# Designs tried in a protein design chat: VHH binders against EKC/KEOPS complex subunit cgi121 (cgi121). Part 117

Target 1, 174 residues: EKC/KEOPS complex subunit cgi121 (cgi121), of Schizosaccharomyces pombe (q9p7j3)
Amino acid sequence: MILPLFPETQVHVFVYENVSNCAAIHEQLISQNPIYDYAFLDAATILYKKQVYSAIIRALEDRRDEQMKTKTIHSEVILSLSPKTEISSAFRQFSMTKKSKNIVVVKIDSKLTEEEEFERLDKLVEGNRVEFSDEELQKLIDFKVLKKNYKLDPSTLENPLASILSSIALRGYS
Below, E stands for the ipSAE of ESMFold2; O stands for the ipSAE of OpenDDE; V2 stands for 0.75 times the mean of E and O plus 0.25 times the DockQ between their complexes.

## First folded at step 13 (VHH)

Design zb17 (from za5 with K53Y; framework vhh_7yz9_2)
Fold by ESMFold2-Fast, scan of step 13:
Structure zb17 (fold): chain B 174 residues (1-174), chain A 120 residues (1-120)
Amino acid sequence: as target 1 above (174 residues)
Amino acid sequence: QWQLVESGGGLVQAGGSLRLSCTASGFTFSSYRMGWYRQTAGNEREWVALITYSGRTDYADSVKGRFTISRDNAKNTVYLQMNSLKPEDTAVYYCTARSYDKYGPTEDYWGQGTPVTVSS
């Protein structure tokens, strides 16, 4: 994927459903195993492709401007999904857990092609890959989790996309 | 072509109020996120308040509860109502507009700034 404003940055996004080894992946992430250098998101928190793209662009802007709040670009993506700048809260809200069943995986600055990253991830993730599309994401979302994470009420739910994107955009101006 | 024109700055006593206005021209104001930043002598520019095109607002902790941002799309104007002003609010205040497409921010516009001085 080529992003406006970041045409030289390689970005790949993968979606997996029915993942059986989330506990094993989580242990590798806690151990900071460099093979697992990706942003592993809980698909229960992602409703739209644009939500993921907005977080990626925000993270890349923060890196460009030397304003990253976390140590890696992938951690910055997770933070950027949150409407707040509190790192621990963002990770609790959006990153995968041992009990996650469906995940969204983001790779930034890959020197590999999308197919090569896919082959590598298929060895790490024991699940079914599905298309990164709004249609597939809407099958995996948990609306109770989404409403809690973005503080959505009935009036906001009339246009959840705009509210979610605004929440990402409102994060961390200093 | 495009312009952001700030007004309403000036001298005010501590505890007083000021309302800043920023009028936009040359772009579709209603689709832009509007905001206010401020800069004090010797310091970096800092964010103060934002209002999205959908009307959501957010504020820096230093001004939360004292300042209110609002917009009037019919007049292409964003406002910053500043109450309970403190000497530490003395700064040049800048209006900003940012557009977003489905993948993130696309255009940034900045005004030339309006000075606010709060005396002790």
Scores: ipSAE 0.000, ipTM 0.109, lowest interface PAE 17.9, mean pLDDT 82

Design zb18 (from za5 with K53W; framework vhh_7yz9_2)
Fold by ESMFold2-Fast, scan of step 13:
Structure zb18 (fold): chain B 174 residues (1-174), chain A 120 residues (1-120)
Amino acid sequence: as target 1 above (174 residues)
Amino acid sequence: QWQLVESGGGLVQAGGSLRLSCTASGFTFSSYRMGWYRQTAGNEREWVALITWSGRTDYADSVKGRFTISRDNAKNTVYLQMNSLKPEDTAVYYCTARSYDKYGPTEDYWGQGTPVTVSS
């Protein structure tokens, strides 16, 4: 994917279902193994492609403006999904955990093609790749988790897109 | 020395099927990602399908639901089953093998190609 405001930035997004080795991946992320330099998200927290794109754009804007709050662009994507600037809370809300079953993986600044990143991730992730589409994401979302993360009331939960995107775009501006 | 030998190409009518095969020698086939690319005159090679060493598959949007890639490690062969063929699928099809380490691709091998013509 090429973003209009960031044409030199390579972005790849992958969705995996039925992942059996999340605990092993989580250990590699904690140890800061550079091979795992991706944003590993719990698919239970992601409802729309636009949700992921908005977080990526926000992270890239913060990097451009020298306003990043985290050490890597991938951790900044995770932070940018949260409506608040508290790093530990954002990671608890959106990052893959040892018990995750379905994940969304984001790679920014890749030197590899999409197919080459897929081959690399195939060695790291023991699960089934599915299309990065609203339809597939809607099969994996946990609406209780989504409601809690974005503070949605029952009325808003029926059509949450605008509230989610607003929360991402206005993160840190209260 | 390494070799990739494609077979199974030919002429077929729209709506028909073909099965392409690619047999590898001279390297540890089971450790390599295998794939198919195609090229029409005057255009760059485009990716069609890929199968990893663990058996995971991925497909270009233009062939999803119609083509199936598979591998037989005992025979050092990768296959492309092409169903519901369209005139737009007319191209020379190339078999490719690639190895990866933790830092990216390390070796890349290509076959000589097998032509597929789909008539309307």
Scores: ipSAE 0.000, ipTM 0.274, lowest interface PAE 12.7, mean pLDDT 84

Design zb19 (from za5 with K53H; framework vhh_7yz9_2)
Fold by ESMFold2-Fast, scan of step 13:
Structure zb19 (fold): chain B 174 residues (1-174), chain A 120 residues (1-120)
Amino acid sequence: as target 1 above (174 residues)
Amino acid sequence: QWQLVESGGGLVQAGGSLRLSCTASGFTFSSYRMGWYRQTAGNEREWVALITHSGRTDYADSVKGRFTISRDNAKNTVYLQMNSLKPEDTAVYYCTARSYDKYGPTEDYWGQGTPVTVSS
């Protein structure tokens, strides 16, 4: 995909369900293995495609503006999903864990095509790839986790999209 | 229709102070995130400071403790108070305004820039 505000930046987003090797992936991320240079998100925290795109746009803005809080663009995507600027909290809230079953994987600045990244990820992730769509994401979301992460109140719950996007866009500055 | 008009730049001695102003018109100023960027010849634009619609501020490490960003919504103006200026602060300073909606950032407005020269 090509973002209107960042037309030179290649972005790929993949969704996997029923992943059996999250513990192994987590160990590779902790060891900073460069083969695993992606943002690995817990799908239980993602309700909309626009939620992911907003975090990507915010991370790219922070990189452009030389205000990244983390060391990599992929870590910045994870941080950008959080309404706070606290890095450790954001990773606990949004990144995949050893216990995750469904994941969203983001690649920025890929030198490969979407299909080439898929072939690469298929070797790393032991699960079923599904379409990156609101329909598929709604099957994987945990609404209790979403409500907690974005501090959603009862008046917001019927249409949380605007609140979530505002939280991401204004993270650390509101 | 929209405008960002910058003022306050000029020549100053190292250790001195300058106050930059940026007055906005043609949009709902109070709803926008305001910021300051700077550019030196041959280099990309560097973020300096920003202030949200709610008044929260953030600064680049190179200016923390020396620069202060503030806003006056009644005057549609954002300010950059620059203290303890260094020759390395010499640049063209740009005012910027950004709005957000349910889809993310919507408008990104830039001023024409105001030059700041710090001599030692």
Scores: ipSAE 0.000, ipTM 0.111, lowest interface PAE 17.8, mean pLDDT 82

Design zb2 (from za5 with S31T; framework vhh_7yz9_2)
Fold by ESMFold2-Fast, scan of step 13:
Structure zb2 (fold): chain B 174 residues (1-174), chain A 120 residues (1-120)
Amino acid sequence: as target 1 above (174 residues)
Amino acid sequence: QWQLVESGGGLVQAGGSLRLSCTASGFTFSTYRMGWYRQTAGNEREWVALITKSGRTDYADSVKGRFTISRDNAKNTVYLQMNSLKPEDTAVYYCTARSYDKYGPTEDYWGQGTPVTVSS
């Protein structure tokens, strides 16, 4: 996929359901194994494609402006999903855990084609790949988790898209 | 070779102030983004504040309005002025220097850390 503000940046997003090896993947992420250089998100926290794209755009803007708070663009995507600029909190809120069942995986600046990344990830992730679409994401979301992460009140929870996007785009500006 | 030396940490009462300093050597300080991170026992390092080579600043939500980051390129030093300190600010504070190219961070240097304890 090509982002209008970052046309030279290759972005691939993959969704997996019923993943059986999240504990093993989590251990590789903690050990900083370079083979696992992706943003591994818990699908329970992602409701819309635009939510993921907004976090990617924010991370790329921070990289462009030399304001990245984390060491990698993939970690910056995870941070950018959070309405707060608190690294530990963002990772606890949005990152895959040992107990995750469904995950969203983001790759930025790949030198591989989307198909080649799929083949690589299929060797790392033991689950069923599904389309990156709002329809598929809505089957995997946990609304209680979403409400807590974005501090949604009853009026915004019914139609949360605008609140989520503004939280991602405007964080740090009080 | 590079070096980052932190100083100014210590014990302080809640509501008090401390100023941390970090002096750099072995690289062109003025071209690096400087920052402060902190770490409590058993937790990952969290970002506190940063200042770009142009002087733009940014702060974690937990410290906005209380902490101020600044730099003195003539002295190769970055500062963190910490006001209205709270017990939850107790941590080891780390100075960091990062260079950037058009594709993102290229070099990432870390100091050894300076402990700050805020008593109630």
Scores: ipSAE 0.365, ipTM 0.742, lowest interface PAE 3.0, mean pLDDT 89

Design zb20 (from za5 with S54G; framework vhh_7yz9_2)
Fold by ESMFold2-Fast, scan of step 13:
Structure zb20 (fold): chain B 174 residues (1-174), chain A 120 residues (1-120)
Amino acid sequence: as target 1 above (174 residues)
Amino acid sequence: QWQLVESGGGLVQAGGSLRLSCTASGFTFSSYRMGWYRQTAGNEREWVALITKGGRTDYADSVKGRFTISRDNAKNTVYLQMNSLKPEDTAVYYCTARSYDKYGPTEDYWGQGTPVTVSS
């Protein structure tokens, strides 16, 4: 995919259901194995494609402006999903855990095609790939988690898109 | 051989102020983004403040309005002015220097850390 504000940046997003090896992936992330240089998100936290793209755009803006707070562009995407600039909180809220079952995987600056990245990820992730679409994401979301992460009230839960995007865009802004 | 040397830490009463300094040697200071992180016992290191090559600053929500980061390129030094200190600010503070290319951070240097204790 090509982002209008960052046309030279290659972006791939993959969604996996029924992943059986999240604990093994988590260990590789802790050991900082460069093969696992992706943003691994818990699908329970993601409701819309626009939510993921908004976080990617914010991370790319922070990289352009020399304002990244984390070590990699992929960890910056995870931070950027959070309404607060607290790194540890953002990772607890949005990162995959050993207990995750469904995940969203983001790759930025890939030198590989989408098909080549899928072949690579197929060796790392033991699960079923589904389409990156709002329809598929809505099957995997946990609304209790979403409500807590973005502090949504009952009225905004019926149409939370604008609230979520505002939280991402206005993170830390007064 | 690069070096980052922090100073200015110590014990201070709640409501007090401290100024941390970090002096760099062995690399072109003016080409690096400078920053401060802190770590409390049993927790991961957290970001506090940064200042870019061009002088733009950013702050963690917990310190915004109380802390000010600045730099002096002629002295190869970055500063963190800490006002209205709280017991929750007690931590070891680390100075960082980071270079960037179009793909992000390319070099990342860290100081040894300087302890700050804020008594209630």
Scores: ipSAE 0.363, ipTM 0.757, lowest interface PAE 3.0, mean pLDDT 89

Design zb21 (from za5 with S54T; framework vhh_7yz9_2)
Fold by OpenDDE, second read of step 14:
Structure zb21 (fold): chain B 174 residues (1-174), chain A 120 residues (1-120)
Amino acid sequence: as target 1 above (174 residues)
Amino acid sequence: QWQLVESGGGLVQAGGSLRLSCTASGFTFSSYRMGWYRQTAGNEREWVALITKTGRTDYADSVKGRFTISRDNAKNTVYLQMNSLKPEDTAVYYCTARSYDKYGPTEDYWGQGTPVTVSS
């Protein structure tokens, strides 16, 4: 996929359910294995495609502006999902954990087609790929976690997208 | 070889102020984004303040309104003015220099750190 604001940057997003090797993936991430150069998100924290894209855009903007807080563009995506500026909090809130079962995987600056990237990623993830859609994300979301991460209340739960996007976009501006 | 040397840390009472300095050598200072991070024992290093090569600044929420980052390219020095210090600001503060290309960071340099202790 090509983002209109960043036409030279190819982005791919994949969703996996019933992943059995999240713990193993997590260990590879800790060791900074370059083969795992992706953003691995806990699907329990993701409700909308626009949420993911908003975070990607924010990360790309930070890179463009030389304002990245983290070491890699993929870690910056994880940070960008958070309404808070703390890196540790963002990772705790949104990154895949050893206990995760469903994940969203983001690749930025891919040189491959979506299918080629999937074939590469599929060797790393032991799970079932599902469509990256709001419908599928809704099946995987933990609303308790979502409400906690974005401090949603009854007034914002009717349309949480607006609140989520505002939180992402306005992080650090309050 | 490149070097980042921090100074200005120490013990200060809550509500007090400190000014940290970081002097760079061995690389083209004006081409790097400079910044300050801090770390406490047993925790991950967290970013505090950043300043781009064009002077654009950014701050973590916890220090916004209290800390100010600035740079003097003629002196190859980046500063962190810390006002209204709190006990939770206690940490080792690290100076960092980062270069970029179109894909992101290319080089990261870190100082040895300067300790800041804020007493109640």
Scores: ipSAE 0.897, ipTM 0.953, lowest interface PAE 0.5, mean pLDDT 95
Fold by ESMFold2-Fast, scan of step 13:
Structure zb21 (fold): chain B 174 residues (1-174), chain A 120 residues (1-120)
Amino acid sequence: as target 1 above (174 residues)
Amino acid sequence: QWQLVESGGGLVQAGGSLRLSCTASGFTFSSYRMGWYRQTAGNEREWVALITKTGRTDYADSVKGRFTISRDNAKNTVYLQMNSLKPEDTAVYYCTARSYDKYGPTEDYWGQGTPVTVSS
């Protein structure tokens, strides 16, 4: 996909359910293996496609403006999902863990086509690929995790999109 | 050979102020984004403040309104003015210098850190 605000930037998003090798992937991420240069998110934290896009846009704005707080654009996407500027909290809240079962994977600035990234990523992830859609994401979300991460009360939890997007867009400006 | 040398840390009482300085050598200071991160024992480094090569600033929520970052390109120095200090600000503070291309950070330099202790 191509974002209207960042037409030079290639973005690919992949969703995997029933992933059996999250512990192995996590070890590669901790060792900073460049083969694993993706944003690996716990799908339990993602409810909408727009949530992921908003974090990507924020990370790309920070890169454009030379205001990235983390080492890579992919780490910046993870930070940008958080309503707060604390890096370690953002990673604990949104990153894939050794115990994750379903993941969302973001690739920015790929030199490969989407099909080539799928082939590469399918070799790294032992799980079932599903469509990146609101319907599929809603099957994987944990509403207790979402509520805690965005501090939603019961009334906002019924229709949380606007609150989530505002939290991402206004990070660092409240 | 590049260097980032921090100074100005120390012990201060809650409500007090400190000014940290970081002097750069061995690279073109004016071409780098400068920043400050901090680390407490047992935790990862957290971002505190940054200033771009054009002078745009940004701050972590926890320090906004209390800390001010500034730079002096003629002296190759970045400053962090810390006011209304709290015990929670106790950490080792790290100066950083970062260059960017269209794909993100290209060089990322770190100082050795300067300790700041805020007593109750």
Scores: ipSAE 0.525, ipTM 0.838, lowest interface PAE 2.3, mean pLDDT 90

Design zb22 (from za5 with S54A; framework vhh_7yz9_2)
Fold by ESMFold2-Fast, scan of step 13:
Structure zb22 (fold): chain B 174 residues (1-174), chain A 120 residues (1-120)
Amino acid sequence: as target 1 above (174 residues)
Amino acid sequence: QWQLVESGGGLVQAGGSLRLSCTASGFTFSSYRMGWYRQTAGNEREWVALITKAGRTDYADSVKGRFTISRDNAKNTVYLQMNSLKPEDTAVYYCTARSYDKYGPTEDYWGQGTPVTVSS
């Protein structure tokens, strides 16, 4: 996968449904196990591929410009999904929890081959990997969560993509 | 301008002991969970031990009963007492400090590492 503004940056996005070990993964994240250096998102918060890529692009722009608000590129992706620059709010809104069942996992700047990353992550996540596609994401989204996170009104719910992308692009500015 | 400075590494014979120290500056040490990780050439960093701000400790299975983590908030220092060392403990040891809110980790600091070689 090629990012228009960062064509040399390696990006992998994985989607897992019916994950049974989210509590164990969460404990590994809390314990600072670097093998879990990924952005672990709750799939209930993600509606479109473009939503994830917009957050990745924003995080990469902030890293390029030395304007990251968090300590890792993966944490910056989580922050970048939020319409505001409050770290704790962004993590509350978008990160996987012990109770999550479906997750989206982002890896940036892997030092492993693509096949090694696939093998590694599939061993860490006890769930069914599905295609990273709008069709699959739309099976996993929770519209109540999406409405709350992006402050969508009835008019924007008819076509939320533009509103979501604008919120990500204008984060910390409006 | 935060810093984590490790010391105490070196060469030791199997069955011996070493005490690693890590002194922090530039942040409120007492508010952070402190930990130790290690890395062998060709491998990922693996977690070794951690100590919470309340003093609760946890250890990797490979070091339980042999290693002890402790902290001295007055000195902004975390320690790793390593006993009954094995050749498999040979690695570069890294000190880490992490801040958490109720939704997960918010800040993550790492030292430069200190090498430990255990000969047989």
Scores: ipSAE 0.000, ipTM 0.124, lowest interface PAE 17.5, mean pLDDT 82

Design zb23 (from za5 with S54Y; framework vhh_7yz9_2; at its last look DockQ between E and O 0.84; V2 from the best seeds 0.82)
Fold by OpenDDE, look of step 14:
Structure zb23 (fold): chain B 174 residues (1-174), chain A 120 residues (1-120)
Amino acid sequence: as target 1 above (174 residues)
Amino acid sequence: QWQLVESGGGLVQAGGSLRLSCTASGFTFSSYRMGWYRQTAGNEREWVALITKYGRTDYADSVKGRFTISRDNAKNTVYLQMNSLKPEDTAVYYCTARSYDKYGPTEDYWGQGTPVTVSS
């Protein structure tokens, strides 16, 4: 996929459910294994495709502006999902954990087709791939977590997209 | 060899001010994004303030309005003016230099850190 604002940057997003080896993946991420150069998100925290895209765009903007707070573009995506500027908070809120069962995986600057990237990733993730769609994401979301992460109230909970996108876009601009 | 040397840390009372300095050597200072991070024992290092090679600044929410980052390329020095200090600002503050290419960071340099203690 190509983002209109960043036409030279290829991005792929994958969704996996019933992942059995999140703990193993997490260990590889801690050790900074380059084979695992992805952003691994807990699907329980993701409700919309646009939420993921917004975070990606924010991360790419930070890179463009040389204002990345984290070490890698993928870690910056994780940070960009959060309305808070704290890195530790963002990772705690949105990153895949050892206990995660469903995940969203983001690859930035891929030189591969989506299918080729999937084949590579499929060797790392032991789970079932599902479509990256709002419909599928809605099946995996934990609304309690979502409400907590974005401080949603009854007035915004009916249609939380605008609130989520605003939180992502305006992070650090309060 | 590259070097980042922080100074200006110390003990200060809540509501007080400190000014940290970081002097760089061994690399082209003007080509790097400079910044300050802080870390407390048992916790991960968190970013505090950043300033690009063009002078654009960014601040963590916890310090916005209180801290000011600036740089002097002629002196190869980056500064952190810390006003209205709070006990929660107590940490070791680290200076960092980062270079970029189109794919992201290419080099990261870190100082040894300077301790800041804010008493209540």
Scores: ipSAE 0.895, ipTM 0.951, lowest interface PAE 0.5, mean pLDDT 95
Fold by ESMFold2-Fast, scan of step 13:
Structure zb23 (fold): chain B 174 residues (1-174), chain A 120 residues (1-120)
Amino acid sequence: as target 1 above (174 residues)
Amino acid sequence: QWQLVESGGGLVQAGGSLRLSCTASGFTFSSYRMGWYRQTAGNEREWVALITKYGRTDYADSVKGRFTISRDNAKNTVYLQMNSLKPEDTAVYYCTARSYDKYGPTEDYWGQGTPVTVSS
């Protein structure tokens, strides 16, 4: 996808369900294996495509403005999903864990086409790729997790998009 | 080679103030984003504040309105003014310096850390 404010930046987003090797992927992330330089998100935390894109835009703005709080653009995407700027809290809330079953994978600044990136990821992730769409994401979301992460009340939970996007875009300012 | 020397830490009572300083050498200070992180025993390192080479500042929600980061390029020094200190601000504070290209941080330097203890 081409982002209007960052047309030079290549972005690929992949969704996998029924992933059987999350523990193995998590070990590679802890060891900082550069082959695994992606943002691995728990799909239980993602409701909309716009939620992911808002976090990507926020991370790219922080990179442009030299305000990244984490070491990589991919870790900055994870931080940017959080309504607060607490790094450890954001990672606990949104990152894939050893116990995750469904994941959203983000790649920024890929030198590869989407097809080439998929072939690479297919070797790393043991699961079923599904379309990156609101329909597919809504099958994988855990609303209790979403409510807790964004502090949604019952009235907001019925139409949470605007609140989630505002939390991401305006974090620390609202 | 490069060096970051921190000072100003110590013991202070709740409601008090401290000013941390970090003096850099061995690299072009004015070209680097400067920042402060903190770590408490048993916890991961958390970001506190940053100031870009252009003077733009940003703060963690927990310190916003109480802490102020500033820099003096002529002295190669970054400061953290800490006001209205709370016991939960007790931590080892680390000075950081980062350079950037279009893909993100290219060099990342860390100080040795300076302890701050806030008594109730």
Scores: ipSAE 0.559, ipTM 0.848, lowest interface PAE 2.2, mean pLDDT 90
Fold by ESMFold2, look of step 14:
Formats: sequence, C-alpha cells, structure tokens
Structure zb23 (fold): chain B 174 residues (1-174), chain A 120 residues (1-120)
Amino acid sequence: as target 1 above (174 residues)
Amino acid sequence: QWQLVESGGGLVQAGGSLRLSCTASGFTFSSYRMGWYRQTAGNEREWVALITKYGRTDYADSVKGRFTISRDNAKNTVYLQMNSLKPEDTAVYYCTARSYDKYGPTEDYWGQGTPVTVSS
C-alpha cells in the first residue's frame, strides 16, 4: 500500500493469529537477522487499523524530518505507537515477545507486491494469516493491556480511537 | 577520521545544573542532526534530546522543561544544558551525530560518553 503523504514508500501490514514460533522469531530479531527486517507487534496491543497507520505515518514523518530516535524505520514504528518518548517502554509494551500468540507485522519500503511480501513472510511465521481489519484486530486485542498502554478511563472507552490517535500524534503529553 | 568528544560530566547535588559539551571533527558538523542519549547499567540507551541541522529541537518527556540542547556550528559543538537535576538523571550521556537519506540514518556516530551522577 502507498500512503498519500509518502507516495514513494510501499507499506504492507499483515496479521497472524495462533503463532507458534514467536520465541524463534524473537531470537532472530535480537540477532538482527536481515531476513526478519519487519516491525513485529504484539496484536494484544492493537485495536484499530488507524492505530498502526498513525504510527507508520509518525515514523515516516520523523524520518523525513531527521528526528528518528531509533536506528531503523521499523523500530521507529514501535516507538511511535507509544504515548511516551521512552524507547525501552515502547518496546516492552508493543513489540512481539517470545510469549506472544498473535502478531501484527509491518513492512516499510517494500519492493514487493503484497502477495510477494506475504509469501516471504509466511516462510518465517508459523501461524494463520487473518485480514488486517478492525474486525479481526478486535478479536485479538487485550483491552486490559490497551487501557494500561494508553491510560484510558471509562469516558474514553466510548470512543477509544480518538484518544489513542491523539496519544500517538502528541507523544510527550499523554 | 571522525571524532565526537564529550565533556562537562561529573558529580552534582540534586537540584543542581551541568552543561555538557560535545565537540566534533572529521565531518561537516552543520549537515548533521545532533543528539544526546543516556544509559544506566543494564539498560538500553534512551533518547534525551535532538537538534536538527535546521535548528529544530525535541526532548524526551523526562527532561522537557529542564534540559536545553543547542548547537554552535562555528565551534562544531553541541551542548546540553541540564537544570533541576534529579537522581534519576544519573547516567552515562552520549553525544550522537546522524546523517540521513530518504531511507533513514546513513551515518550514526557516537561519542565515548561522559558520566553524570546526581546525588540525593
């Protein structure tokens, strides 16, 4: 997919449920294996497509403006999901861990079609692909985790999307 | 051939101030985004502040309002003025210089670090 503000940047997002090899993937990420050059997110932290797209846009804006805080665009997406500037907290809260069961996977600067990227990714992830949709994400979310990560209160729960997107856009204030 | 040399670290009492300096050589200083990171034992380096080649600044939540980053291109030096210091500011502070292309950082230079200890 091509985002309007970044017409030269091809982005793909995939969702997998019932992933059996997160521990193995995690070890490859620690080893900085270039075959695993994706952002691997814990799906328990993602409720909306717009949540992911907003983090991607924020990361791309920071790249454009030479304000990246992390080393890669994919690590910057992980930071960009967080309402806080602390890098370690963002990774602890949003990254896939070896205990994760469902994941969201982001590829930025892809030179492949969505199906070609999927074929590559499917060799790495032992799980079932589901659609990247609000419907599927809502089945995988942990609302306790979401509330904690974004400091949501009861009045916010009527429309948590606006609060979450504001947190991503205004990082440092909420 | 590039070099980043930090100075100005030390021991200070809580509530005090320090000014860190980082002097660069071996590259065109005015073309680089400069920054400061800090690290405590057993943890990853955390971002503290940055200043772009155009002079835009940004700060981590934990230091906003207390720390100020600035640069002097004539002296190839970036500064971190640290006021109202707290014990949790205790860390090794690293100066960084980054250049970018359209895909992200291409050069990523780090100084050796300067220790800062803030006592209660």
Scores: ipSAE 0.724, ipTM 0.898, lowest interface PAE 1.3, mean pLDDT 91
ESMFold2 (binder alone), look of step 14: mean pLDDT 85; pTM 0.852

